# VH-VL binders against Thymidylate kinase (dtmk-1): the designs that were tried, part 5

Target 1, 218 residues: Thymidylate kinase (dtmk-1), of Caenorhabditis elegans (q22018)
Amino acid sequence: MATDQKRGLLIVFEGLDRSGKSTQAKRLVESINKKSTESGDASSSPSAVLQAFPDRSSSIGKLIDQYLRKEIDMDEHALHLLFSADRFSKNQMIRDNIAKGIDVICDRYCYSGVAYSLAKGLPEQWVRSSDVGLPKPDAVLFFDVSPEVAAQRGGFGEERLETATIQQKVAAVMPTLRDDAYWKTVNADGDLDSVEKNVFRIYENLDREKPFESLEKI

## First folded at step 7 (VH-VL; framework fv_benmelstobart)

Design s46 (from p2 with heavy chain S30T)
Fold by ESMFold2-Fast, scan of step 7:
Structure s46 (fold): chain C 218 residues (1-218), chain A 120 residues (1-120), chain B 107 residues (1-107)
Amino acid sequence: as target 1 above (218 residues)
Amino acid sequence: QITLKESGPTLVKPTQTLTLTCTVSGFSLTSYGVHWIRQPPGKALEWLGVIYSGGSTDYNAAFMSRLTITKDNSKNQVVLTMNNMDPVDTATYYCARKGYYGWGSYFDYWGQGTLVTVSS
Amino acid sequence: DIQMTQSPSSLSASVGDRVTITCKASQDIYDYVAWYQQKPGKAPKLLIYDASNLETGVPDRFSGSGYGTDFTFTISSLQPEDIATYFCQQYDNYPLTFGQGTKLEIK
């Protein structure tokens, strides 16, 4: 019966490039789905889905992808709105999955959008306004990695937003977006298994009985 | 650098109200919760309550009836008010920042503490 | 309330000794335990969080372990500056609670 079914959770993974957040997002989805299968769940639907932002496979995301790969140029206000549009294109899908009891794990969300645009010098009130009304995460897991550890993981500077300068500015801005009621900092300097264990600890403590809300502010 | 500093009266008479102010620097009260903890001389630490970054509060049930924690984000100040002070409330009072990692209501930065003596 | 029982209440050790302090929680608290060092007249200083994670800037002679109800704190090679009272704290549930403290003295 539907009376036994709790709502799904919206969990957002944020952090700088090379923090390991994408790997941990995939691992969380895989673990939730494996546990659902092992418990003898009668449903063939997954218990969790992964949603990466930007969704580079969508029409909007393909345009963003071209910008990030330096194949096109774009006004920074227009780009900010494209990132916001990409998130809103998934708004109803997220809400539908949550209502069905399916957890949604997002690799990046509005906080990345706000932080990168603020790092570029765009006006704060305007930048924070475009994502109001998106589903509010039950938790934002912020993956904090030391600059030394991140540098050792390699790959910096290949895309438009991967320069050391922009990453340093984003690192300064991202903490100002924190709301400790639902933001949880993950020490990402550890090995993959240690970080995964911390992520699962946060996940299992989330309260499915709380009302699912929309963002009134960022 | 991150600092917290308690200020307020060091002497309080029985039945009076204690008001302590915690002034923070190096971080925003809109991003971090601040807790109040006290320590009677030679005794263990005792948690009083917290005000979260969003402004909501939680209190130790033992003190809830006489304890209020408020803040002013623009002044970087958190205020503890405790009514009906008794000699057993003599303690060093600390404000401390909520731990940075995980679900952590542990404390990564502490104020220096202020000794409040309750006597006639 | 979750009770944290800390032992011993006090101990004396020599420089270079391995020192171990224990905390027992009255119920399962996972790994939601922090350890603090407090020197006379000063505020507590965080050493360890999540039972085993060393706080930044803390010497690696300090370590913690445990899960569930039993936790240990170890100083692998005691230094003179380690003279202090040490406290454990649980943060699985409110109210947050501390152990009674272990006063560490050098002979």
Scores: ipSAE 0.018, ipTM 0.615, lowest interface PAE 7.5, mean pLDDT 87

Design s48 (from p2 with heavy chain S30R)
Fold by ESMFold2-Fast, scan of step 7:
Structure s48 (fold): chain C 218 residues (1-218), chain A 120 residues (1-120), chain B 107 residues (1-107)
Amino acid sequence: as target 1 above (218 residues)
Amino acid sequence: QITLKESGPTLVKPTQTLTLTCTVSGFSLRSYGVHWIRQPPGKALEWLGVIYSGGSTDYNAAFMSRLTITKDNSKNQVVLTMNNMDPVDTATYYCARKGYYGWGSYFDYWGQGTLVTVSS
Amino acid sequence: DIQMTQSPSSLSASVGDRVTITCKASQDIYDYVAWYQQKPGKAPKLLIYDASNLETGVPDRFSGSGYGTDFTFTISSLQPEDIATYFCQQYDNYPLTFGQGTKLEIK
């Protein structure tokens, strides 16, 4: 009948610091919600929520935040599991929103977690195991920015994982996590408006008819 | 420097299974998907399927019931298997690398192609 | 399936001419179109992706434009080595589909 509701999409934004991914994630959420409330029928137009990882406002995220601000130290294995626990704390929220037809836009996901832990030298198979069972993204938008353009977008990294050495290692590792069945590479060297247009083009072309799955491997 | 090369039988009898191997160099199958496309003599290009860097596959519905694409990342090889070959399957078969940007289901490098004739 | 229709099916032009080939999709495909060159006995070669992006190493006399259903491929100054069949391809939806090809001959 009149209740012809399609599922929401899970879309993950990944990339290095200064790739513009966080700005584009917020812009996509705003664009979806504006169209839902102003131009379309709410029952046929999706709405969206933004979920940044780590969620620095949660109990788990506050502990991660203290580490990133260099206020505490911890074992790197423990930190990896805290990042994974932070994602799993949102597992049911993501699935519930998808079932309701609400798009979930994630600023970072398990791929950041795996890439940063591998960059720090933790064992590959162990690192890849802790996020199995999380919702599988419909798309991972990987923001590919040239080193020269990235350098022009901000000053020095001040948090623990914002150093040039870690970013260089993450840049080498992140592409090895790519599954090009659902990873979409965004050329992030353009201005914010041109990148936004490309992001929305990818978003509009995602298939809501596909089954919503869980990650069986990373 | 980037190359793909098809190999396998050039003659196949009706009802037999075709197996073609695509050997790649200059890039990793862990980072790029590989597609199979065919071209019957004097006809249009026809997409068969893809195996993605992560190992998942998509197939053209017209061939799905008799097509399997697999790979071995360590051997740099992608294998196409097609059952129940028919004379209308006579074509040059290509493997090609999935494009890097956006949806990426365009082909930035192609193998040389191998002509497979299906005849008694 | 998305049908890609090319025009013309064949054309002849002189060296130095501006050559234009068009491709029409049976439905909106955004800018998810690529253009290939295929010389006799050879595999196709990518020239253009995302309707207008020139592939690395491809001469700048080749260009593409269009959005939605109507796409254009242009050679600004035809060279002898450009004799080939040219194909458009959509990648908006599976199955991936190609135009029937445009055979370009030099006078």
Scores: ipSAE 0.335, ipTM 0.721, lowest interface PAE 4.1, mean pLDDT 88

Design s49 (from p2 with heavy chain S31T)
Fold by ESMFold2-Fast, scan of step 7:
Structure s49 (fold): chain C 218 residues (1-218), chain A 120 residues (1-120), chain B 107 residues (1-107)
Amino acid sequence: as target 1 above (218 residues)
Amino acid sequence: QITLKESGPTLVKPTQTLTLTCTVSGFSLSTYGVHWIRQPPGKALEWLGVIYSGGSTDYNAAFMSRLTITKDNSKNQVVLTMNNMDPVDTATYYCARKGYYGWGSYFDYWGQGTLVTVSS
Amino acid sequence: DIQMTQSPSSLSASVGDRVTITCKASQDIYDYVAWYQQKPGKAPKLLIYDASNLETGVPDRFSGSGYGTDFTFTISSLQPEDIATYFCQQYDNYPLTFGQGTKLEIK
């Protein structure tokens, strides 16, 4: 008897701070799990988990958290590798959930890591190499917010990497990482409910029959 | 500023291979995918395939066995190769840039098109 | 394959008229539909994407609406330069498919 279990999806949410991506990631997880509960048939309905990067609760993540809160300083190459190590520490968890049919929704992934390190002036080939072999997302939802709307939301300067200068440099670099085979641009200028509807449409159209791959390049 | 231009032979004999080149300007092939679409005279548009910015491809199953799309980012060129041309393949061939928002498989900028006639 | 059926296949209207053409998908495609204008001997031009979003630089007399299987394209006040064939296109699933086109002529 063939099983009716399909694999889980890996979906990554990327964008600048104040784009609303973290709120939308949580909303997607809630929507998937609500629909699974309402169906009453777990084998026909996926469930989802949220994984934010960096994972500030882990040993690696606690060091990253101290850096982001401006409590410590660190060599930029060492920091880049810590961010990569943080992602690889979740590599097997992601693959295990996907194999079980559980969707994994990531708030930031390797694309943030690469974009921020490139914005700081680190060498491109080296920066792009450290995350090769991570699970390849089925989709990257890039939350595109206009400079005018982002300025209205404010709040820059509370953490390291949240300054207007670094955000502008990241905004210039992030598009160069786009692979439009699986990057889907979300217009983040809309209200929360409109954006949520568009996110869910992208999610519903993803192909679970496609082979789950690893990143060979970034 | 954004342009796409098709070039290649305008006349092909049955059973020959068609090779068309799309040269782009005003954007990078490393960040935008390019589709190929054709239109037989007086008929509807027909999608052939796409090459994405990362180099992967998707093809219409009707053409997949004889169609290849490649690119060279440094030359700003996308190349369509189609084997075993038949008179029914007579059409204007377009390259077009993949749309930016959402699923994005709509076409925001088109080349002028090149008419390819297949006859003996 | 998803079939896109346009109606009417042709129509004739006067300058200043409201013109409506429709497109029906053979299955639910959400709002993943685009509309194109094609003048004789020219490449198609994008007018509408995601069923209702007007492409930059396109006059606001053009509009689109619909969701699921039924989609409508409207020209609120027809101008002479609007003489063209109009196509809908779905992009919910591959292969991408187009309607057969609606030829618009002025009397």
Scores: ipSAE 0.554, ipTM 0.827, lowest interface PAE 2.5, mean pLDDT 89

Design s5 (from p2 with heavy chain G99P)
Fold by ESMFold2-Fast, scan of step 7:
Structure s5 (fold): chain C 218 residues (1-218), chain A 120 residues (1-120), chain B 107 residues (1-107)
Amino acid sequence: as target 1 above (218 residues)
Amino acid sequence: QITLKESGPTLVKPTQTLTLTCTVSGFSLSSYGVHWIRQPPGKALEWLGVIYSGGSTDYNAAFMSRLTITKDNSKNQVVLTMNNMDPVDTATYYCARKPYYGWGSYFDYWGQGTLVTVSS
Amino acid sequence: DIQMTQSPSSLSASVGDRVTITCKASQDIYDYVAWYQQKPGKAPKLLIYDASNLETGVPDRFSGSGYGTDFTFTISSLQPEDIATYFCQQYDNYPLTFGQGTKLEIK
């Protein structure tokens, strides 16, 4: 007997700070959950949860938060591993939700971790190795915006990783991590509603029948 | 005024690599995506690929094994490189701009086009 | 790939006539359709985007309509300078695809 419930999707939103990705991630979650509530049938309308990385409310995330607020200093290798540990602390939660048919929308994932560490000069092979075994996204939505446009959207310079210099380096590195099999580019220079329409189009066309995999890169 | 202009060789031999440059004026490549489209004589338009304002690319799967699009924002140039040219690749090649606002990958400004003939 | 089927392939009309060209998409593309005019030896020129929005500077005799899979482009009163090939284009999904074109001539 087949079940009425299909698996959930793991969808990752990546891009520079102020690319609009966090706003769009929240909007997608709200849209999915609104559809679920309005239909009255949970099996025909999936639900979704938002998971931001780093999770600043967790024990690991509180330590990361102190670093980002310039309250403590930390070796960059140790910080990279804390970011990886933060992601792995949510590994089972992601898998459980996917198995239950709940979509997981991540605001940043391992690609941010790799890009920021590479921007700081750490070696690529090492920085990528610590995220092997994490759930593999069904899609990565890469929000492509110019660093100058992003800087004009406010908030730059207050935290350690929000400087224009780091954002420019990350902008150059992030596209090199692209895997065309599951990365999709979102043109983030448009108005909020146009970007939301594009995000929803990508979401509704994703294939729930594909096997759910883990990241098994060398 | 907004302009795009294609430049490069007008004649290439089979198996050679084609390199075309699109030089833009009146707008910044940091703010606009640029696409490449071709048109064989008397035939329909065929999309090749795009480079977005932030530097990421998307390619038509039919060409992606031999096609690369790059850019240099400081020079106002977008470069298309296509390997292993064949006589069927004879076409007028256009670069075209995506509008700044809105979702659409449609084209508000086009270069004048450059005819590339592939012949021995 | 999304296929855009354009009809008719060619059309002859008189000055002042209403001219209609259609495009059919192989799947639902919402309103993500643009229409272009191409004169011999020239690059295409954008006329319509988002199925029905008229591009700035384009005469109001040109219009578009449609949603989903069926789209129509209309010239309400044909002028001599409208002699050209017209193309539709979808931008719902990559690869971007164009109709085969409609060649418009005056009799």
Scores: ipSAE 0.006, ipTM 0.440, lowest interface PAE 13.8, mean pLDDT 84

Design s51 (from p2 with heavy chain S31W)
Fold by ESMFold2-Fast, scan of step 7:
Structure s51 (fold): chain C 218 residues (1-218), chain A 120 residues (1-120), chain B 107 residues (1-107)
Amino acid sequence: as target 1 above (218 residues)
Amino acid sequence: QITLKESGPTLVKPTQTLTLTCTVSGFSLSWYGVHWIRQPPGKALEWLGVIYSGGSTDYNAAFMSRLTITKDNSKNQVVLTMNNMDPVDTATYYCARKGYYGWGSYFDYWGQGTLVTVSS
Amino acid sequence: DIQMTQSPSSLSASVGDRVTITCKASQDIYDYVAWYQQKPGKAPKLLIYDASNLETGVPDRFSGSGYGTDFTFTISSLQPEDIATYFCQQYDNYPLTFGQGTKLEIK
């Protein structure tokens, strides 16, 4: 009989700045790859890759990076489309990895892009339309952190979009994007190791037998 | 302030269709899924299905051939439709809000329940 | 389907007693278990989720523990208002399933 290779999972990490989401995304990738190496059986243990959005090293991402560092200005509609273009530039890479049984862990995805653009006052239907057709995550891990805990983690406010006012608006908008069929809320107020265990527990329980879909709405 | 309330017929004849409405207040159906659970008199709770905040559904395989859950976010209403009712379907029917943390398929707020009796 | 077996089916205890109820899953469910209190004629009320997390507004005399297949629910000092049936529920896999319930009575 044919070997049944299970598909990879697409897992997206979302949350406000200083929620610990980037640290946890990296830790999950490392944990998956460590377990794969330790098993000695590549066919039975998945591996993972990390994809941060925006990809600041690409041509599109370099323009986004300049905007975020306040080096250039641009129309907010143009910026929104650049963020969408950045995600679509990775569309085939994500699908190829999933088909090969490789898990893709995204640090931010379309939900960040939509939330920030809506927070800036851009038209809701237009903002929600540009990322339709991207791969649908098997799970969105939303890192829910109290303002008090986030403030203790430092480094806030250095880039564009890191101001308290925009973060407050994003915090109000982000829950409106939640689809609790596949969004899983992580209490990010815990210590790093406790949060990591909760993240891995959610990961282990994801169903690889479900069809891999595309986003029909956001 | 968070409330759910079931409404619909309390008596259904065998072979008829049951329609129950769950009206919610204090939260948005765009943010929280809603489950339907039933409890036959003196027996354990039995999960029927869920409609998620995004509009997709999952059903208990035992009921999926005759069960439909729909919603209208603007009306704050979730509707359960169950075909071909039988006396064994006599139970108190509850709607309940999906939990917030983790997988969240636990129930943090419940409606008061409505007893549906199936008899001739 | 995952079967949740609850023990005991009923118990009687005195005010101030420590009460323990157990729940056993037919397979590993990690910590995806919730505990509910149901008073006669009323809807269930969530007490515990993720095996050990106390729901907001629930008195701290209620606690939960366990991982894998074996779970415990404890009332550290029983109060008269705690007379109820208590249910465990797994949410590791669909269909969601409940224990048969433990009826708690005061002596």
Scores: ipSAE 0.564, ipTM 0.830, lowest interface PAE 2.3, mean pLDDT 89

Design s52 (from p2 with heavy chain S31D)
Fold by ESMFold2-Fast, scan of step 7:
Structure s52 (fold): chain C 218 residues (1-218), chain A 120 residues (1-120), chain B 107 residues (1-107)
Amino acid sequence: as target 1 above (218 residues)
Amino acid sequence: QITLKESGPTLVKPTQTLTLTCTVSGFSLSDYGVHWIRQPPGKALEWLGVIYSGGSTDYNAAFMSRLTITKDNSKNQVVLTMNNMDPVDTATYYCARKGYYGWGSYFDYWGQGTLVTVSS
Amino acid sequence: DIQMTQSPSSLSASVGDRVTITCKASQDIYDYVAWYQQKPGKAPKLLIYDASNLETGVPDRFSGSGYGTDFTFTISSLQPEDIATYFCQQYDNYPLTFGQGTKLEIK
């Protein structure tokens, strides 16, 4: 028993608003779990959980949610640490699932936190330090969508961080966080089914035998 | 503008070690992976390996035992080292940048190539 | 390793002709195929990625299609400057592999 158990994968979905990444994260989780339930083959029976950041249902996440809805104001340093606290509140859950062979799919992670805070002009070294020690993703799928396609998906500009100016600055910052060793760019200028197939293909080629590590830097 | 340029010896004797340097400009090695590909005269292209933006590497299993790729981001240089050269290793050696879109390991910019002849 | 087989190995065509080159993968590679043009003594130049996406600055007479194992590269109206060897490349799995090339000559 447990002589040849493979670990779970940590996969992070990053991208600008309207890139379709949240839909794709949910679809990946559903596809993995459906495959696991219907297959009698041990090699095709991983399961997955979805973890969105911020977790708006938690005590920390509810406070973040109020800020994003413009219901409260907060010092930007305090907000950055609150986002980091939200991620660290899930640190042990992520590690426990990975150890049990359960895949964890994150809709946004520390990279969103760093990119938005840098876009606001906060000090680079300080911003990059607060998430050190979080689990290191096996892959970061960055959803790259053209502004024209994103605009067609509607609802733009209604939340505090959805303004064109902030999204433009975040778009400039995100590539500086890229590490081709584990970041993979997904061209999101396609229909949802085509993007879903490409996402699942990336997922299937990830190596479960690599060591599961912690982030030393971001 | 984006450029890559290979440099190093053009003649190598059997059993010697080959060292080639790829110097890049117009982009940062902290942002893009760089691959090495070779082409024997009149033959198909053959992938050797990659060094990613973060510094990790992957190699073609056929060459892994004698191939090392390193880089120095501050110098804008990627270095290929291949041990125990044989006449069959005679080829034009290219460095190339990973394509921008997708997880794709296709190559949007190539160096000019350097012909390395392995002969006594 | 994934083997990429190109057909034909060489062809001759006249200016204005429609030219088609085929590439076959030994296993399903989805749409993870690129096409390159290589002129004598020069490095390869990217023309197409993701089987059908035209690289920036490449003339629209070049196109690609296919999914799975069978891929096609087409030049809709051959020009004199198109004399070159053309290569397909898969990037579904490592090691990355290329077709053997198709040498295109003008009559």
Scores: ipSAE 0.000, ipTM 0.435, lowest interface PAE 15.4, mean pLDDT 84

Design s53 (from p2 with heavy chain S31N)
Fold by ESMFold2-Fast, scan of step 7:
Structure s53 (fold): chain C 218 residues (1-218), chain A 120 residues (1-120), chain B 107 residues (1-107)
Amino acid sequence: as target 1 above (218 residues)
Amino acid sequence: QITLKESGPTLVKPTQTLTLTCTVSGFSLSNYGVHWIRQPPGKALEWLGVIYSGGSTDYNAAFMSRLTITKDNSKNQVVLTMNNMDPVDTATYYCARKGYYGWGSYFDYWGQGTLVTVSS
Amino acid sequence: DIQMTQSPSSLSASVGDRVTITCKASQDIYDYVAWYQQKPGKAPKLLIYDASNLETGVPDRFSGSGYGTDFTFTISSLQPEDIATYFCQQYDNYPLTFGQGTKLEIK
């Protein structure tokens, strides 16, 4: 039966804070699952799952959460490896869902991890090496929002890494990680419904017949 | 300002290999893919292939067996190699930058084009 | 391959006229259509992408519309410098394909 089914897609949502990416990731999961329910196929499994990184509920994610809330401090190399370990802890879950035909929508992935660590001045080759071997996304949706629109959406500076300085440095680094073969730029300046339509359009156009690969470089 | 410029031989004999270079300025090949498109005299545009910012490629199946696109980001150059040229391959060859938004496989900036004539 | 059929192949119009060119895809391509202007001896220039989005620096007399299989390109008030061949292009699937072009001439 597995041989007769199309595989799931791995889709990653990246962008700066207040780009609307988290809202759009949730909306895409809901749209896919709603369409699946309405198809009349009567599957017992969801058609899409949401995986946010870091997963703050896991053992690894609880340490990351404490750091982000400024409750503990740690060496930046150790933090980088915790973020990578958090992603690898979901590696098999992602691959299993895709093999079952379930789409996996990630709110942030290795690109956020690499960009923030490079923004903090950690060595480039070392930072880019720790996430090699993770599942390769079928698409990375990069949410491009103008600074003016992001400011209108409110709220910065309550956690570590939410300062204007670090966000500005991350914005400079993100383009160096882009591979436009599978990175798609979403104009996030629009209203939520317009952005949602553009996201779903990109999703619908992805090719499930392509081989599912692992990241050879980041 | 953003520019692309094609260079290479303007005359090629049948069965020879064509090599064209596209030199870019005003943007980084690490951030933008580059396409090759050709136009035979008085005919429609034909898409040949693309090299993406990350170095992977996609080719038109009609040309895939004899077409290779490579690049050197440090030199700001993209290279098209096409084997076994035929008189029907006579065309103006363009390199063009991949579009920024969405699916992105449209062309926002084009080189001036270089006419390649294939004759004995 | 997705075929793009452009109509008309040529037209003549007067300065100030509204000019309309159409493009039909052989299958549903959403709004993944671009329109280009090519003047004699020059490279094509992008005017419209995603069926209706005007490229930066392009005059607002140019517009596009359509979704699915039928697309329209319009010049609201023709200017002498608009003499050119216009092409549509789909980018829903590879290989990327173009219409055969519409040659626009002034009477």
Scores: ipSAE 0.509, ipTM 0.813, lowest interface PAE 2.7, mean pLDDT 89

Design s54 (from p2 with heavy chain Y32W)
Fold by ESMFold2-Fast, scan of step 7:
Structure s54 (fold): chain C 218 residues (1-218), chain A 120 residues (1-120), chain B 107 residues (1-107)
Amino acid sequence: as target 1 above (218 residues)
Amino acid sequence: QITLKESGPTLVKPTQTLTLTCTVSGFSLSSWGVHWIRQPPGKALEWLGVIYSGGSTDYNAAFMSRLTITKDNSKNQVVLTMNNMDPVDTATYYCARKGYYGWGSYFDYWGQGTLVTVSS
Amino acid sequence: DIQMTQSPSSLSASVGDRVTITCKASQDIYDYVAWYQQKPGKAPKLLIYDASNLETGVPDRFSGSGYGTDFTFTISSLQPEDIATYFCQQYDNYPLTFGQGTKLEIK
């Protein structure tokens, strides 16, 4: 078993609120683990783990959670670095799981952090620099949902970064971060089962033989 | 309007290097990958390679040793360079935009194509 | 490399006929198949992607289906402007490969 031969995959789910990305990330983890246990070779061990960013249960993530719930205010530069620190706090865990052959499915990653900070008007070069050196995803699944379909799914804008103006700015910025070598656009306007099949299809097609890299630019 | 247009020499001598330029309009190369495909007269389409929006490339292994694809986002141009041309390389060469959904390795908009004849 | 084999290599049909062409992959490619129309002297035009999704602006008489290794392209009511060569393409793995083409003639 050589590195880059039978390694785990790093897969990132990105998209706007109400795109269904979080539901699909959880479903992918569950599907991978169910298939793994059914094989009989890993009956009690998962083949995939879910890592949501921010990790609202950690010390760093609890502070971020308070900001998102509007319980505290914070300087925007400090918040950006706090989100970056949250991701780096999981850097070694991600690399260790990948080396062990365990897939890591991330609900949001550095792309959300960059897009939201750029939407707020923070300096582009500075914003793009803080997450350099994080593991590079094998794929970013970008959930593209029409505004009409997103509105039907409910859960409107209770958290700080869920206002219509910030979401519109993020919607304009996020596509500019796309590198179509490893970003895969998911049509999220379908029903949950149809979207799940498309997600799993993308997952099955990923190449474990490619070198596992670190992000040199974002 | 989304357009792609190939340009370059129409006649190349055996052993020479071919350089073709694809000029795009209506979309940004910083956001969209571009493929090169060729079609010998009366034959099937043959994929050559791609340059992605981020600048990385993938090539058909059959051509990798003599094929390079580069781009200049500010000029809206993608350049294909192929060394050591042979008469069997005679074909219409197309550049085409990478598809949007899923893997996206299908072609949603194509240039008009340019016929390159390799002859002494 | 994944081989894509089309059937038939050519056919003639009358206006209004239902026309079906097939494409067979040498291995499982899920639904990663696109279909193109190429008129004489012109570049190919995308009709269908992901085996069954109709590209924007393409008439709804064109349709595709299939999963795995067997794929079908259908024109429900043939029109004179549909005279062309049709190609399937897989994009499950590199190198990307095309079928040999099906030449469609109107009777």
Scores: ipSAE 0.551, ipTM 0.823, lowest interface PAE 2.4, mean pLDDT 89

